# Ledger of designs, part 2: VH-VL binders against o65421

Target 1, 209 residues: o65421
Amino acid sequence: MEVKLWNDKREREMYENFAELYAIIKATEKLEKAYIRDLISPSEYETECQKLIVHFKTLSASLKDMVPNIERFAETYKMDCSAAVYRLVTSGVPATVEHRAAASASTSSSASVVAECVQNFITSMDSLKLNMVAVDQVYPLLSDLSASLNKLSILPPDFEGKIKMKEWLLRLSKMGASDELTEQQARQLHFDLESSYNSFMAALPNAGN
Key: E = the ipSAE of ESMFold2; O = the ipSAE of OpenDDE; V2 = 0.75 times the mean of E and O plus 0.25 times the DockQ between their complexes.

## First folded at step 1 (VH-VL; framework fv_belrestotug)

Design B9
Fold by ESMFold2-Fast, scan of step 1:
Structure B9 (fold): chain C 209 residues (1-209), chain A 121 residues (1-121), chain B 108 residues (1-108)
Amino acid sequence: as target 1 above (209 residues)
Amino acid sequence: QVQLVQSGAEVKKPGASVKVSCKASGYTFTSYYMHWVRQAPGQGLEWMGVINPSGGSTSYAQKFQGRVTLTRDTSTSTVYMELSSLRSEDTAVYYCARGYRPFDYYGMDVWGQGTTVTVSS
Amino acid sequence: EIVLTQSPGTLSLSPGERATLSCRASQSVSSSYLAWYQQKPGQAPRLLIYGASSRATGIPDRFSGSGSGTDFTLTISRLEPEDFAVYYCQQYGSSPFTFGGGTKVEIK
């Protein structure tokens, strides 16, 4: 009875594709576990994983109408393949590529962004100390600072500096370009910048100098 | 029916090499990892390394790095362990052992009978 | 390298008694990657427990494993005559895989 179904080209293709998807997910899980357990070299892992990802993308695209959700497919067939699902669906790149990108962002890219944030804090505080308090002088500096803080993923969205700078940008946006901060406003902004800068420096992991 | 059969006992001189075989039967050879573990007389178990028969990838214990080589032949479902520059301290029973489950290695559920290697002058 | 230390080295008990065997790791080991083996003289080791607490197929209910982090335990609730053997713990979470030195359970 199964032979008759497989002679229907449409149904045969569907069953073949489902079996192939199942096999790719299982193979990816095995490969992920071998890599985590140091049983395969990083270069061999990356090559084999990339092949599986490419094959998966091609197959999942062709099965989109029948299998719109790969996580549900794995659940339906009772596959214990969480590492494979993460790799194929969530990440889309081998662990070696993902970890290399993360390391680059955490060390080189993150350090550069930290330097940018520090410079923007100092420049903003210095502007206020030098009595450069017109909205068209202050707004661009706070905008640059806010943008640089938002580039730094290690800072949470509720970080004091992010909240305070957005609040000040909103307030300044209600003023004319040539308007100047009052003496009270300038002192409050300076206090908020200094407090946020100190919190920023304290929040940096491994900031020990 | 699942079985691992190892080659017979070997007697070697110091400085020689030995190559022990482990033939698998009764299961899909490439779906399970194969470990090598040795045991010197009156001593405990010592893990030497593991091979993934599917890709041929290996991992060795640091103590044996540079002296041990694990290989496989998928056409005969056989894994080989070659240990070079033999010393008297290498006198032991050498076991091959299969990883516990398909698509992963949890524990070692099937073991070969062991191969005694004696290194003496 | 993760070093596994088993204690006691020798445990002398009578049939019917409870045996408790300890395995301590030099650094944290995921419970998913700890196994226990039994070995009798002249025989290859036999898998008892994998993943710290899961019994292998055919292993009697009197054998149980527990623990996490650096401290793992194998318990034999009521020793049978065939349980007098050497027991080894093994970690397989990171290379190199390592075994403990073994605990000998012998008849008192």
Scores: ipSAE 0.000, ipTM 0.408, lowest interface PAE 17.1, mean pLDDT 81

## First folded at step 2 (VH-VL; framework fv_belrestotug)

Design B7a (at its last look DockQ between E and O 0.03; V2 from the best seeds 0.00; counts 0 for: DG spot H106, pae E 21.8 > 2, placed apart)
Fold by ESMFold2, look of step 2:
Structure B7a (fold): chain C 209 residues (1-209), chain A 124 residues (1-124), chain B 108 residues (1-108)
Amino acid sequence: as target 1 above (209 residues)
Amino acid sequence: QVQLVQSGAEVKKPGASVKVSCKASGYTFTSYYMHWVRQAPGQGLEWMGIIDPSGGSTRYAQKFQGRVTLTRDTSTSTVYMELSSLRSEDTAVYYCARVKGLYYGDGSYGMDVWGQGTTVTVSS
Amino acid sequence: EIVLTQSPGTLSLSPGERATLSCRASQSVSSSYLAWYQQKPGQAPRLLIYGASSRATGIPDRFSGSGSGTDFTLTISRLEPEDFAVYYCQQYGRSPLTFGGGTKVEIK
């Protein structure tokens, strides 16, 4: 029984978060193994893997002081989930996205930046679909996206995505860390991300047809 | 306070369609998958399908493929289940139920909040 | 499709007695994806147990779940009058999601 471990509300919340982290890592390992064994389609794999990556990133960020090393967490709990640890910690993108970006890259320095941008767009959009709307959950995602867009020199300074993400980061910086986006704000942010992603893909010199 | 409130009971004739609503409140609508489950009188529970409210993507049990349609309206936090070509075997209580999912098509956790149920009676 | 077979179909017991309900899967199910529900007449099902052994919020300590692979068990350590109901197991590890046929716990 989870309640018998500790009587402190804060301690209970900590172990509930550890259980959730354990579950995410286990689910990712199962998904990765199913994918390499051709038991699921690449499309189904990519969708589910992205949801797991988004959830993992937000949960692990909130647990940073308690679980600073995910690899050590997996060792401590005897998880034997090396594929999941690679996917969640080392790669940060689904295998399909990782391979597709490499295949469509123009120059070698551009390839890794393009993959980073794609992942950051998808992670941000999927986090909103999972209703992760607290400022301290959303701000890091948009900050990462904005940073990756700025690295890609083929994009002009007035690229729609750069402008819109800066505007959103400014709005979020005026809010408290634990404040949540309203449903209207989340819907608008999702639309802005989708519009920017479409423009981004159209701006790529050879965006995989 | 998390709630799923379903529309009222319906009586239909064979061959008709029914559309049941399920309004969510007290939580972020698009963060949870919504399942539909039915229960014929005196019988067990039968899974019908799932909708991802954020994108509107659906998956249906093969038995209902072609007859069931799940839709949602994010502005009203409402999902809809429409079942067409009704037969007497479709007489049941229809439930919506949410789950926090890590996978499209299944939940990683149990169905933790259920609607009150909507009785659909199919008779002449 | 994973078929869940619950046994017994009906359990006739008195208040205060221990109830043991079985759920057997036609193929292996990860314990992470097995749930138990309680349903009283005229009511929606209520989640009792998820992940084979984790109690949902607000569920009394007398309910416990166990099992792995193909064999899962729900135990009610001391039946209360409110526990006389139908209990369903459910797997959600593979699509389509499936429920067991139910075990009715009734007053002897």
Scores: ipSAE 0.000, ipTM 0.410, lowest interface PAE 21.8, mean pLDDT 82
Fold by OpenDDE, look of step 2:
Structure B7a (fold): chain C 209 residues (1-209), chain A 124 residues (1-124), chain B 108 residues (1-108)
Amino acid sequence: as target 1 above (209 residues)
Amino acid sequence: QVQLVQSGAEVKKPGASVKVSCKASGYTFTSYYMHWVRQAPGQGLEWMGIIDPSGGSTRYAQKFQGRVTLTRDTSTSTVYMELSSLRSEDTAVYYCARVKGLYYGDGSYGMDVWGQGTTVTVSS
Amino acid sequence: EIVLTQSPGTLSLSPGERATLSCRASQSVSSSYLAWYQQKPGQAPRLLIYGASSRATGIPDRFSGSGSGTDFTLTISRLEPEDFAVYYCQQYGRSPLTFGGGTKVEIK
C-alpha cells in the first residue's frame, strides 16, 4: 500500500523544494568538512562549492516566501550544518576565495571585489556568446570589468588582463556606438576575456587549478 | 516553481503601440537574459530581440529596429516588450523566453522557460 | 543571416516508429549554438535539445540530437502519442538568431 505524503501537486512541489534545499545544505556541509580535512583538493573544492552556491542562490530565491530565513530552516530541521549555512548565506563564496581575499589588505572587501570581477568576466563573455556585439553593448561591460580589476590591489598595474581590457576599450572607443564587432573580433575578444579570466584566477593567492 | 507569466491579450488599431509584460518567478531574475519571440497565426517562430540581465543592453532583429523596445524592472522581476507603429502583420502570439549564461548552471543558451504567450491582434 | 531549412515539412508516422528530422543551415553553425524545440497547438515552445546534442532538463531519452557544420538531426527513437507536434531548430551562433520553418510530426 502506497502512502501519500502530500495532498496535491502544490504540496508535492513544496516538499520537493524543501528536500532539495535540505540536500544542498547537507552537501555543502560535507564538502566544507572534506575540504577542512584535506580530503579534496582546493581546486576540486572550489569547483563543487561554486556549483552548490549557484544552485542554492537559485533555489533560495524561489523559496523566499516559504523560506525567508535559511538559518531558521536549518534549525527547524535540526540539520546541524553551521559550516554550510555560513558558506551559503553569510559568505556566498568558496572558502578558497575567502582565503585568497584574506591575503590581501581587506578580507571582506576583497572577497566581494573578487566576486565582482568574476561576475563581470562571465557577463562579458556571455554577452558575446549571445551575439551582443555592438560597441554600446560591449563597452560598458568591459569598462565595468576593467574597473573591477583595478579595485584589487593584489593585481599589479601591468597585469595582462588589465592591459588587454584597456586595449579593447581603446579600440572600441574609436568605433561608433552602433558599430558591431566582426565575428573575428568577437572571437578574439572572447578569447582575450577567457584568458584574462584564467590568469586572474591564477593570480589570486593560493589559487588552484 | 520557475515560470514566466505574460500579460493578457491585446487588441490594437494600426499605428498604435502595444506593451506586453513578462513576469518572472521561481528563479534569480537578474541571472538570465530574456528573449522575445513571436508567432503569426499558422506561421513559424520569429526572433524579435534580447535583453541582458541588468536591462542595460538590448539587441533587436533588424526587422523590428526602431519599433521595438525591451525593458526590464528588477524590483518587480518583469520584462517588457513594446512594439510601436503596429501593422496588421504584427498580429501574432508574442512570447518571452529566458536564457542563462554559458558560465552559469548547465551552460545552455537554449530558451528553457517560456511565457504562455500574449496574443496581439491588430485590426482596423 | 543563417537560414535554417527543415525537412520534411510534414512527417506522418505511427506511434512506436522512429522519427528523423533534418535541419540544414545555409552556413556552418557551431554545434554549441544549435537547439531544438517542440511546440504543441496552443502552447509555447519547449526546449528539447541545446548544443546540438544535449537534452534539456526533463526531456525523455527517446529524444536525441546530432550533427555538425550545416547538417543537424533530431531523432525520436520511438514516437509516443504526446510527441506529435511541430519541431523547430534554432541557431544562436550568429546574429540574428534564427529558427527553422518547422517540421510537423503527425499521426499517420
Scores: ipSAE 0.153, ipTM 0.651, lowest interface PAE 3.4, mean pLDDT 88
ESMFold2 (binder alone), look of step 2: mean pLDDT 91; pTM 0.934

